# Ledger of designs, part 28: VHH binders against p49116

Target 1, 238 residues: p49116
Amino acid sequence: EGPLLSDTHVTFKLTMPSPMPEYLNVHYICESASRLLFLSMHWARSIPAFQALGQDCNTSLVRACWNELFTLGLAQCAQVMSLSTILAAIVNHLQNSIQEDKLSGDRIKQVMEHIWKLQEFCNSMAKLDIDGYEYAYLKAIVLFSPDHPGLTSTSQIEKFQEKAQMELQDYVQKTYSEDTYRLARILVRLPALRLMSSNITEELFFTGLIGNVSIDSIIPYILKMETAEYNGQITGAS

## First folded at step 15 (VHH)

Design b4
Fold by OpenDDE, last read:
Structure b4 (fold): chain B 238 residues (1-238), chain A 121 residues (1-121)
Amino acid sequence: as target 1 above (238 residues)
Amino acid sequence: EVQLVESGGGVVQPGGSLRLSCAASGFTFSRYDMSWVRQAPGKGPEWVSSITGSGDVTLYADSVKGRFTISRDNSKNTLYLQMNSLRPEDTALYYCVKGGYYPWRKTFDLSSQGTLVTVSS
């Protein structure tokens, strides 16, 4: 078998709504997040190993890891997205809800902690100066996680994850040979992703989706939609 | 030239059913996701449902989920919308749209005539 990822999987270019408005409303945030979600899922679709798992397994896999994949995408695209600004806007919107007494104290705490964890994670990744290859492999490791409940073909998924890990290791050794512990520093960031609630992420970023569709429902659609049309949409050709 | 022709609209009572059809031409139908969009009087366009090119996966707005069914026959270049348990709020001009579901889509091409669905007691 060939490598799990190729150079084509390293490219991860997010197209943002333009221009960025002075005030980031819920729609802007949702559109930005949606673009990232679609990009992340289409990235996954482009991996031959992912395709080899079959549609049902693919759907289950993405449903299980979309939040982690999305979060890695946020970290990777933080600058392009102006993530800090987006998060600040989210907090402001949340504060409005708080003032309207729509949220319990416990819920407020949960949401604020989630935002903090998200920001902290992205900051930590920025500090590590993770490059495009490393992000690609990390996303692959997250994608091909066999430890989610209800998955089929777990042996194959594990194999792909191991391959992703090996390729990452080889890349880091080759590219950052002077930094003996870089791989370890990178990998120890992954557990933080598991501490983040997908529900809260969905609430923060995807409130107001067209038709009020859930991420759960949209995942199989994105995984099966026509890619040519999608490419046209993100480039503004349509 | 892309051409979409909707049909099947009419007047029904609440709880009634209608089946809309859309005849497509001017493009390779099976290679494009398709959508239904509706526009109620005095309101903006609202996405209703989408279906992948192959017809394998469908997506619905929450407002119609469980009541509407989108389907397609690629051999006939036809898109369908089965509407059950219709409600007054479903009253709208329904358009067939070339293209799938994109949350960032700002406008729909509603150049077709559409088909009018009226749900009234």
Scores: ipSAE 0.916, ipTM 0.961, lowest interface PAE 0.5, mean pLDDT 95
Fold by ESMFold2, last read:
Structure b4 (fold): chain B 238 residues (1-238), chain A 121 residues (1-121)
Amino acid sequence: as target 1 above (238 residues)
Amino acid sequence: EVQLVESGGGVVQPGGSLRLSCAASGFTFSRYDMSWVRQAPGKGPEWVSSITGSGDVTLYADSVKGRFTISRDNSKNTLYLQMNSLRPEDTALYYCVKGGYYPWRKTFDLSSQGTLVTVSS
C-alpha cells in the first residue's frame, strides 16, 4: 500500500531550549533530551504502518525500542544539540558525585563505559555522513523490530521492517550509485544500538523530568497526546 | 471565552479524601489534554497530573502517584481529581489547566480561581 515512509517523515528538526545557559545544568540537559524524545515519539506515531498496529502493540513496541530510537536521534542531532558539550557536562557532574561519595565505583564505571559507547556510535555515524533519508529508514528498521520479547503481531512488524530495509536499499542505490558498499557500512552499525542500556540513558538524560515521571510512563502518554498542542509547543520553547 | 471553574476543595485531616471538579467552557473540551497544577503558599506552581483528550492515558507526578486519580467526562466537559491518603504537603490551591504535560513547560495559566485544599490536624 505504497511506501513505508514519505518525505514528511524525513524532516527531523530539533528545537533546543533558548537561551543556552553559560554553564550546562541537569535541567537544560533534561529539557534538551526530552525534546528529542518527544520528537522521536511523534515521528514514530506519524507513520501509517505504525498507526496500523493498534495502541497496545504500538506502546509495547516503543517501550522495547525507545532507547535505540533515542540513540539514533542523538547521533542525527549531535551538532545542533552540542552533544559533546552535554556529555562533557555529565562527566563533570559524575566527578562531583565521586567527591561527595554519592555513587559506587562500579556504577561510575558502568556509566562511563556507556558514555564512551555512545560517543563511539555517534562518531561512527558522523564519519559515514549519514543523511536525513538514511536516518529515517534506520529509525524505521529499529522501530519495527519483531524480535523483542512479549510483542504481538510480530509477523506484521517483520513485514514492515523488511519494507524499511528495501526502501533504504533503493534509496542508497539511487543516491549513492558510485559507492557500492555504503549500505553494508551503514547496516553494520545497527547492532551497537542493542548494547545501549535504557536504564543508564534514563539516568543520564531524564533524571530531572518535571514530576520525576518515568520514561515507561511517558511513552504511552506521548503516543496518545493531542498532536495539535504538541505542534504549538515546539513553536514556543520558553 | 475559555473558562475553567474548580470546586470540591476544603479542609480535611491527614489520610482523608477529596474529589475536585473542574467545569470547562468556551472551547472544545475533548480536543485538549488537561492538567491539574497546585500552588502551595509561598511556593511556585507544581504540576500534579495530566490526562489525554480522549481520557485514555494519564500521567502523575511521583509525589501523588498511587494516591491521586485524574479523570474526565467529555460529555459533561468536566475534569476530576480524586485525592486519597492526603498529606499536609498536599495543602495548596489546585488549578485546572488547559493543556498537557511537557517537560519544558515552565509556566502555567493560573488565571482561574482555583479550589483550596487544606490538610491539617
Scores: ipSAE 0.769, ipTM 0.907, lowest interface PAE 1.0, mean pLDDT 89
Fold by OpenDDE, last read:
Structure b4 (fold): chain B 238 residues (1-238), chain A 121 residues (1-121)
Amino acid sequence: as target 1 above (238 residues)
Amino acid sequence: EVQLVESGGGVVQPGGSLRLSCAASGFTFSRYDMSWVRQAPGKGPEWVSSITGSGDVTLYADSVKGRFTISRDNSKNTLYLQMNSLRPEDTALYYCVKGGYYPWRKTFDLSSQGTLVTVSS
């Protein structure tokens, strides 16, 4: 009973390492991406409906949608992250790999296309001028997607998704009443997230994680880690 | 004052096993994620493993995955590291660290004495 999201779920502040180096190496990219991933996961954790699904279910859910959540986070935090600069750096690093003949032509094309899709998505979101509430609801919609294989409690997940959609609709109607088709323009962006490979995203942003851990492995850890320590980590620039 | 005391280190042959322990005091142990970090001679600190405060979830570096097991007993304020199938490259001073896994962590609090693990034939 009650709304799916509250005002507390609208806040989504990413803390970046300071200062930003002139040269964005793989380590900087990975750290930045990791901070966003952690923020996204902790955001999910803060939703009562998400907690109500239980540990096993919400772990499976996040494993299924982390790429979409992460991508929405990239779009939302694009300015703070200097995403265009990060993507340019990634491309530059790829070029070095290409010169060293470490990638096949097909793989290069695939990766570059992924980067293009990512940039286009973020640009499209920026063009729509999506606000914090809308992002929160969009993230909730992708989080509570019942159509991923292997999920339990799909009926409950579906209900939560519907609730997110309804709340988004109500918000848009109230806040942007003069823009009749805003909701539709926003929602039509979501399918683009499904075109992006989680594997490629992981490769581009999370290469060099400490211990070479996989995103799949780290997700349950983030979802169960002590939040007090995390909060301490994000308040200090380290 | 936070106090961490590692023990259980020693000399073992390749393929051998050791079990490290860390006695913690000075804080509410169960409310903190814990980690093992090791430092080999001439190298920087390397994260090995982390465990959530409740002990429900563990995380391992790829280099030790499948061989090491991190666990904890909150009733005893003790952290453990079971090390199996030890390799020469596992030779290091092992530290118990208060705190969990963070990819952006720059330094580890290695103020404790640590416990030395030497794997040699």
Scores: ipSAE 0.916, ipTM 0.961, lowest interface PAE 0.5, mean pLDDT 95
Fold by OpenDDE, look of step 15:
Structure b4 (fold): chain B 238 residues (1-238), chain A 121 residues (1-121)
Amino acid sequence: as target 1 above (238 residues)
Amino acid sequence: EVQLVESGGGVVQPGGSLRLSCAASGFTFSRYDMSWVRQAPGKGPEWVSSITGSGDVTLYADSVKGRFTISRDNSKNTLYLQMNSLRPEDTALYYCVKGGYYPWRKTFDLSSQGTLVTVSS
């Protein structure tokens, strides 16, 4: 069988809402985050190996790793998103909650630490100057993680992950031949993703979801929605 | 031209049930996700539920989850909303909308007539 990823899987172009408001409100943040989430999920479903796992399995897989995929997406799209500005806005919004005494001191600390971890991760990825191919393979490695509880077809998932790792290795060796340890430096960033709470991420970026639905609940919908319609919504082409 | 015609609304007591229907025409029905949106008196539109084109996946607002069921019959170009355990707060004009769920979407094409659901004792 062919490679896990093709050049078509390298493209990861996020379209931000327009116009950008003077003040980044919860709606703008949520829409931006949602667009990234949709892009990430649609990227995943564009992978033949992902489809090969079946609807139940691949849905479970995304449910397990969506936070990691989203975070990698944030890192990859940090410039286009003006992520630092978004995070600053989120902090400002949180301050309102703090002033209203809606959060405990411990919770505030947890949230702020999460934001810090997120920023540090994105900065670390920027420092490594990760390219589009490397991001694609890293997302694949994260996506096809067999170590999440409750997954079926774990052997197949593991094989896909290994394939992603091998392809990444080959790419790095070919493209960055003078940097002997680049692969290791890249892969060693992945554990940081597991330190981030999906719940906190959801609270920070997705508070404005209409219907108050959870990310967990919308994932299967995103994976099955019509792509043409989505593209129309993003580009404004109806 | 896209045509959406809602029906099935009425007056029902709390705890009662209604089944809404939406007849669609003017587009390939099965290729589009569909949604129900409602607008209560004096309030803005509220997304209620969405269903994928194939009908494989459904999504519900938390306010109606467990009580409402969205479905579709692509052979009849019809969208349905089964509403059980109705509450007074469910009182609204219900619209059928072409298009699926978008987390950020707060504006909807409510050009159709809608069907009125009134829940009162």
Scores: ipSAE 0.878, ipTM 0.940, lowest interface PAE 0.5, mean pLDDT 93
Fold by ESMFold2, fold request of step 21:
Structure b4 (fold): chain B 238 residues (1-238), chain A 121 residues (1-121)
Amino acid sequence: as target 1 above (238 residues)
Amino acid sequence: EVQLVESGGGVVQPGGSLRLSCAASGFTFSRYDMSWVRQAPGKGPEWVSSITGSGDVTLYADSVKGRFTISRDNSKNTLYLQMNSLRPEDTALYYCVKGGYYPWRKTFDLSSQGTLVTVSS
């Protein structure tokens, strides 16, 4: 009966490979994106409501929504990641691919449109000055989406999503009491996440993963890996 | 202190099979994800496969997926790698490594002896 999220779920601290190289390369972009992916998945697995759904449901949910969670993470961490610099480097690489005729014109058009949509989404979230509490509840709303095909326990998932929506509403009304339309403006941004292509995201951010593993195969691994070692990886400075 | 002892390597023909073992001591084995890493002659280390502490979930490099099977027996503190359909490019010194897969981890503790696998006609 308690709240869906605790204060530990609001904290979302991304650590970047340091220092940023003078020339951005696919390895730095992939490492940076991977740290965000792992952070997002460990965030999800730490939620008691998520744990209550069971391992098979957890894997199915995250496989269905990982790109939306990742995109919210990109928006939330855009400054820490220097996302605009990363996207500029990707665009320059795509220009070189056109010049060398390595990709079809249709594919390049799709990828550039995706980059533009991503930039617009991140800019709109920054303009709204979405805070850490709002991001946490938006991620929970996206995570507990009952409308993906093939899910089990959809009634329970729907209950958790409604709880996340209610808690977001309560938070916004309390914290932004003079901004009557803030909740509506925030929620209108969520449909854009469903238009993001997971295939293109994987190509842009996860080319060069060690071992050439797919995101689909990594997801169940991250959800079951030992947390103590991972926590050491993210706190290993000093 | 942490000790990892690999065994089971040898010389096989292409298409053959080998089963590698790794005896672990000096840490709580079941509380750690484990990995296999290989190093071919004149090349840097290459991650091969990882398995979660419980043994429930495995992950494979694309180059070995479908041919290799990682497993563990937590009651014996032992990690295994079943290698089937071996190819000449699988020739390498194979190491057992404490720790799981991290896309940003580029260095491995290869202070153990390793076990040599040679795939040759």
Scores: ipSAE 0.735, ipTM 0.896, lowest interface PAE 1.2, mean pLDDT 89

Design b4
Fold by ESMFold2, fold request of step 21:
Structure b4 (fold): chain B 238 residues (1-238), chain A 121 residues (1-121)
Amino acid sequence: as target 1 above (238 residues)
Amino acid sequence: EVQLVESGGGVVQPGGSLRLSCAASGFTFSRYDMSWVRQAPGKGPEWVSSITGSGDVTLYADSVKGRFTISRDNSKNTLYLQMNSLRPEDTALYYCVKGGYYPWRKTFDLSSQGTLVTVSS
């Protein structure tokens, strides 16, 4: 009955493409976002409880929650990614699309509201000064969500989520003993993640993936790919 | 020493089929994801397809999905690409590459000979 996460699951180091371009562009944004996506999924697959659920369940879980994991990753890595600058570049691109009549007014409104909600979420997490342990447990709570349609092993998934919640509670109470309401303040932020549209996230951050593959098709591949090569890719430029 | 030897290319009319093979040696084949990459004249390398080390999961560029099938036989250390419904834009030198799909990977080790596929209109 050991702990759900170990110290190795707290480490979450995003490496950005090098060198940084003079101006952020759509290709840099897509490559940066892709690195975060791969990091998030390799983080998930490294968890023994996740491994125990089996390949089909793993794929179903990640397909259901990847946007929430990705959004937590954006919040956690906002400084190293220069996320505010990335969002500004996306807004500029949207404004050019309006000028060229490439998108409908309703779509633009939806996308701008999504960007605002994403920025508000990231700012709220920064104000709470969420640490790496807290992010790891929050990501585990999001990953082990038993209520998605079509999931198998839902009782086991629920037990893992409850274990993640218990470990977060224990960590917060031990580490922030002077802050009685910290756990409640953290947990109140999670419902905002369900409001983030995976469709809009894919359009904003993942348009033009090499081969024009969809996130839905990449997910089973990332979960099964060889980890040793991936680790080498993260340390080297390609 | 890693060795990758492609074969099976040729000239085919639009709508035709070819099956490419890649014989691998010098590494534990089953422990590596593998890819096909192609390079048309005057263009940079284009990722085509990848397959996991076990062979269980495949991924395709949208330009070839539904027409191409990547597979591997780990007992023979061989990677395959079945190409159906070929189009003139599939004309390229096809390379077998050690390694999987990465959205940020723009360069590939294309030091092998490759195998030429020509789809004539």
Scores: ipSAE 0.744, ipTM 0.896, lowest interface PAE 1.1, mean pLDDT 89
Fold by OpenDDE, fold request of step 18:
Structure b4 (fold): chain B 238 residues (1-238), chain A 121 residues (1-121)
Amino acid sequence: as target 1 above (238 residues)
Amino acid sequence: EVQLVESGGGVVQPGGSLRLSCAASGFTFSRYDMSWVRQAPGKGPEWVSSITGSGDVTLYADSVKGRFTISRDNSKNTLYLQMNSLRPEDTALYYCVKGGYYPWRKTFDLSSQGTLVTVSS
């Protein structure tokens, strides 16, 4: 059996809406987030091991880990997205809700903490100077997580995760041979992803989805949509 | 040349049902996701539903979820929209659209004639 990932899986290019407006409204944020979500899902689709799990397992797997994948994507694309600006805009929009007394104190705290966690996570990843290969492997490790409830084919998922881990280890060892503890520093960031609420992420980034569809509903669609059309959409060639 | 011809529209009372059809030609139908979009008088276009090329997965706007069913017959190059429990707010010109659901789409290709659905007492 060959490697889990190839060089083709390292490329992760997010195209942002252009031009970036001075004021980031809910639609801009949602469009940006949606592009990232689609990119992440299509990235997963491109992995042969992922395909080998079958449609039902794939869907369940992504439903379980989309928030982590999305968050890693945010970190990886933070500069291109101007994530800090987006998050600031989100906060500003939340302020309106706060002023209107639409949120409880506890909810406000939860949301603000979540935003803080997102920013801190992305900052931490930036400080580590994670490269494209490392991100690819980290995403794979997150994707092929067998510890989510309700998953089938957990043995296969575990094997794929192990492959991702081994490949990451090998990559780090050969690429960053002088940094003995780099792998550990990178892997220790993964638990932070599990502490982030998918519901809050969805509320913050995806409130402007056309049709008010849920991420849960859109995931199977993204996983089965025609790839050619998607490629045309992101490149503007359709 | 891509052609989409909608049919099945009409006047129906609230709670009624209609089934829309869209005959597609000029492209490999099964290789494209398809969508229904509607435009009410004086309003902008609204995405209603999408279906993958294979027909395996469907997606619905919250406003029609549980009431509308999108389907397709690739052997007939036809897209369908079963509309049940129709409401006055469903009144619109319905368009068949080549392409799936993309949250960042700015416009829909509504070059076809569409089919008018009127829900009124």
Scores: ipSAE 0.915, ipTM 0.960, lowest interface PAE 0.5, mean pLDDT 95
Fold by OpenDDE, fold request of step 21:
Structure b4 (fold): chain B 238 residues (1-238), chain A 121 residues (1-121)
Amino acid sequence: as target 1 above (238 residues)
Amino acid sequence: EVQLVESGGGVVQPGGSLRLSCAASGFTFSRYDMSWVRQAPGKGPEWVSSITGSGDVTLYADSVKGRFTISRDNSKNTLYLQMNSLRPEDTALYYCVKGGYYPWRKTFDLSSQGTLVTVSS
């Protein structure tokens, strides 16, 4: 059948709005996040194994793991996105809400902890100096996770995950032969993704979505939308 | 040349219904997602709904969810918007737009004439 991923799946180029404003408003944050979300979903769509699962399974799978994929995307694109600046802006916006007494103390704590976890995760990935291949395989491992409740075709999903793991292992052994424990160090980062709330992520990054649509609603749309226009959108041609 | 011609607008009372149509030509209709966008007097364009090229998946703005239904007939190159339980705030010029939902879209191609929907008691 061939490898799960090809070199084409390694490319993960996020196009950011230009120019970056001095003040990052909710719209800018949402736009940036949306671009990343769409990129992540279309990346998934480009994987033959993902296509083989069928639309219903794909939708369920992405609904289950979109937050993890998105977070890995944040880590991978942290420099291009100026993630630290975005997070700081989010905190500032949160402070405004706090001043208006719109949030409970518990909620504030929860949101701040989430932001901290996001930042720490991304920092940890940066410290490991994860390359594009490794990110691709990690995203595949996260995507093809059979342990989410309610999934169909779990056996097939598991097989794809194993394949991703094996390919990652082979890549790391080949590329980083001098670092015997690199694979383990990389994989040990994945559990941190499961500690992050998708709801909070959605609230922080996607509150400015046009029409106030939910991520849950948009996922099946992204997975089924025509790709020609999307490609034009990301290149600025449309 | 891409042509989109909207029809079906009119004056209705609150709670009423209308069905908008959009006749498309100049492109392979079935290969493109389509959207409805509306513009109320004195306001900017507002995305209303989108549908995939195949018609299998739809998406709605919260403001119209549960009341509006987007559909398409690819054999007729026609896009539809069934609007039920209309409200005064739904009053707008409605445009058919080639293309789908993109959260970062700031402008819409509203080169067509649109169709006017007026909801008033």
Scores: ipSAE 0.914, ipTM 0.959, lowest interface PAE 0.5, mean pLDDT 95
Fold by ESMFold2, look of step 15:
Structure b4 (fold): chain B 238 residues (1-238), chain A 121 residues (1-121)
Amino acid sequence: as target 1 above (238 residues)
Amino acid sequence: EVQLVESGGGVVQPGGSLRLSCAASGFTFSRYDMSWVRQAPGKGPEWVSSITGSGDVTLYADSVKGRFTISRDNSKNTLYLQMNSLRPEDTALYYCVKGGYYPWRKTFDLSSQGTLVTVSS
């Protein structure tokens, strides 16, 4: 029954593609986002509570919440990724797509609103100065969300989410004892994640995946892939 | 030393089938994800499919999804690719690759012989 997360689950080091291109492009954005996606999925699969849910439940759960985990990852790694520069480049490529008549007016509105919401979320998290422990527990809270449609084992998932909430509370109370409202301020950021569209995130960050695969098809693969090669890929990517 | 030997290629008519095999040695096969990569004449390498070390999960390029099936037999250290409903654009030299799917992997170790698949009337 021990703690839901240990100190080893707090480490979240994103390594960017090398070399940095002179001009930011779609391939660099997709590679950078893919590294964050893989890092987020490997983080989730390393959690004993997650492992205990079983393979089918694992896949269903991550398919339901991957965009929220990815968005938290973007906020946490915004500086390392130069996210504001990436978003500016995405907007430029979006404008080129409009000129080529590849987007409808309704889609353009949806995409631009999504970009604005993402920028606001990341800015709010930076202003609150969320630390690595807090990010780890926030990610656990969104991972173990029992109210996504289609999930099984929701009672066990809810138990794990409550445990994540308790451990976040304990951490904040001990570490920020003089800041009475910090936990509340952190938690009220989470509803914004449900406003993020996984469909639009995929279009913004994952256009050009090798083999033209979908994120939904990759997720079960990442969750079951061998870790030895992945760890070597991280080392070789540095 | 890692050795990967592909076989099973040949000439086949459109709509036909082939089963490729890859004999692996020099490493603990079951502890590595495996991939198929192909290279058409005059083209760069193209990732085709990957399979987890356990064999439980597979992933396919959109161009082959529904037509190709990757599998492995860890007791025989062998990787397979069942290719159905073959099309002329599937004509390529097919390579077995140690390692899984990574969106940032742009180069592949294609130093083996590969096995040639030719789809023509």
Scores: ipSAE 0.773, ipTM 0.910, lowest interface PAE 0.9, mean pLDDT 89
Fold by ESMFold2, last read:
Order: C-alpha cells, then structure tokens, then sequence
Structure b4 (fold): chain B 238 residues (1-238), chain A 121 residues (1-121)
C-alpha cells in the first residue's frame, strides 16, 4: 500500500559522458542516450508496483512504452544533455547524407518530421516548467499504460495508472493551487508521445550501440542486471 | 585477488565448435554479471556476450548471435562460452571479464591470459 512512488523515485540524475567533445559525434550521442535509457529502465524497475507485475509482464510493458519513457526523459534532461546541440548535430549529419545521396528522400522526410515533433514536445514541456514530481508521475502514467497490445494483467496495470493519475492530481492541486488548469495542460501533452516512432528514435540515438544490439534485446537484460554494478558505472567517467 | 582463468581455446576448421571456460575466484561470482570479450590480431577489444548474475538473461553481439551461447554455473564459479558454426573472423584471443554490458564501457580488464581461438582451413 501507500503512495505509488516514494521520494527516491522523484530523483532522476543523469550523468553525462565527460568531457563533452568540442564536436559532437555518433559515439557521444549514443553514449548519452544510452545513459538516459538505462536510467529510465532502472527507475522503472525500482518501483514496487512495477516489481509486483512479474518479470514477463515487466519486459512486455517496457518494450511497449520505452520510447515514450525515453522521450519524457529527454524533455526532463534536455538542459543537462544539451539536447538542442545534439539535435542540431543530427540535422547537420542528415544534410551531409543528402549531399552524399546516402538516404532516400522519403526516409529523410520521416526523420526530419520526427526531430521537429521531438523538439516541439520538449519545448512545450519546458514552457510548462514541469517539476520533478510531475515528471515522475507522468512517467508512471506512461509506464502503467494498459492499452498496449499483447499485455497481460491489464486490470492491475490500469489500477496502478489510475493511482498515478490520482497522486499527480493531488500534488498539482496542493502545489499549484492558484493554477486551476495546470493538470489539464500537463495531461494534454501526453498523446504526443504516442506519435514518436521507436524505430526512428533507435536510428537517431542508438545506431552506435556496442555489438549492434537492438533495444528490444537490451530491455530484458537491463531489467535483470546487477544494480550495484550499474550504480558504480554511472558514478563519474573512468 | 580477483582471478579469471580462461581455457578451452584451440585450432578448429570453419564450421567447427569450441567450448570456452573461465574459472573465477576472489569475488562472489553469483553477485556479478559476466562478459566475454575478444581481441582479433591488430584490432581493438570487441564485446561478445554478457550474462546476468543469476544466469537468467543473456545478451549477444549481433556478429555472434545464434552461433554462441553464454552460460554460467554459480556452484562451480565458472563462466562458459559455447561457440558453434565458427568462422575465420572469430579468430581472436578470448577474455572473461567481470561485469556486464554497458554501451558506454569502452575499457575492459584484459590483464588475464585469455584463451586463443584460431579458425582456419
């Protein structure tokens, strides 16, 4: 029982590769994105309600929602990551690919549209000045989405989502009592997450993964890996 | 204090099989994810495969997936790599590494002896 999230689930500290190179490259972008992905998955696996769903359900749920969770993470950590600089570097790389005739025109249009949608989403979240508590509950609402195809335990997932929604409502009402419409403004941003393509996100941010592993393959591994080792890995660059 | 001793390498023909072993000591083996890393002549280290501490979940580089199987026996403190359908490009010195897969982990402790696998006709 008790609240869905504890104070430890509000903390979301991304550590970046150090030092930031003068010229961004595929390796820096992939490492930065990978740190956010691992942080997001470790955040999810630490939630008691998530743990209660069981290993198979955990894997299915995260496979269904990882891109939405990652996109919320990008918005939350946009300043720490220098996301605008990363996206600008990606756009410049795409221009070079056009010059060298490496990509089809249709694919380039899809990728540029996705980048634009991502930038607009992050800008809209920044304008609302979403705080850490609000991000934590928004991530929980996205994580406990019963609507994804192929899920089991959907009634329990739905109950957890409703609990996240209720706790967000209570928090916003108490903390932003003079802003009657804040909850509604926050919630109407969520549908945009379903428009983000996981295929394109993987291409933009994860093309350089060591071993050319897919995100679908990594997810069950991250959910079961040793947390003590992970915590040591995110403490400073070595 | 931490010791990792690889064995089972040798010379095989293309299409052949080998089973590598790694005897671990000096740490609580079951509490650590483990990895295999290889280094071909004139090339940098290449991550091959990782396995969780319990042995429940495995992960493979695309270049070996479907051909190699990582496993562990926590009662014997031993890590294994079953290599099937071997190719000349699998020729390398193979190292057992304490720790799991991390996309940002660029350095590996390759101070052990390793075990040499040579695939040639």
Amino acid sequence: as target 1 above (238 residues)
Amino acid sequence: EVQLVESGGGVVQPGGSLRLSCAASGFTFSRYDMSWVRQAPGKGPEWVSSITGSGDVTLYADSVKGRFTISRDNSKNTLYLQMNSLRPEDTALYYCVKGGYYPWRKTFDLSSQGTLVTVSS
Scores: ipSAE 0.751, ipTM 0.900, lowest interface PAE 1.1, mean pLDDT 89

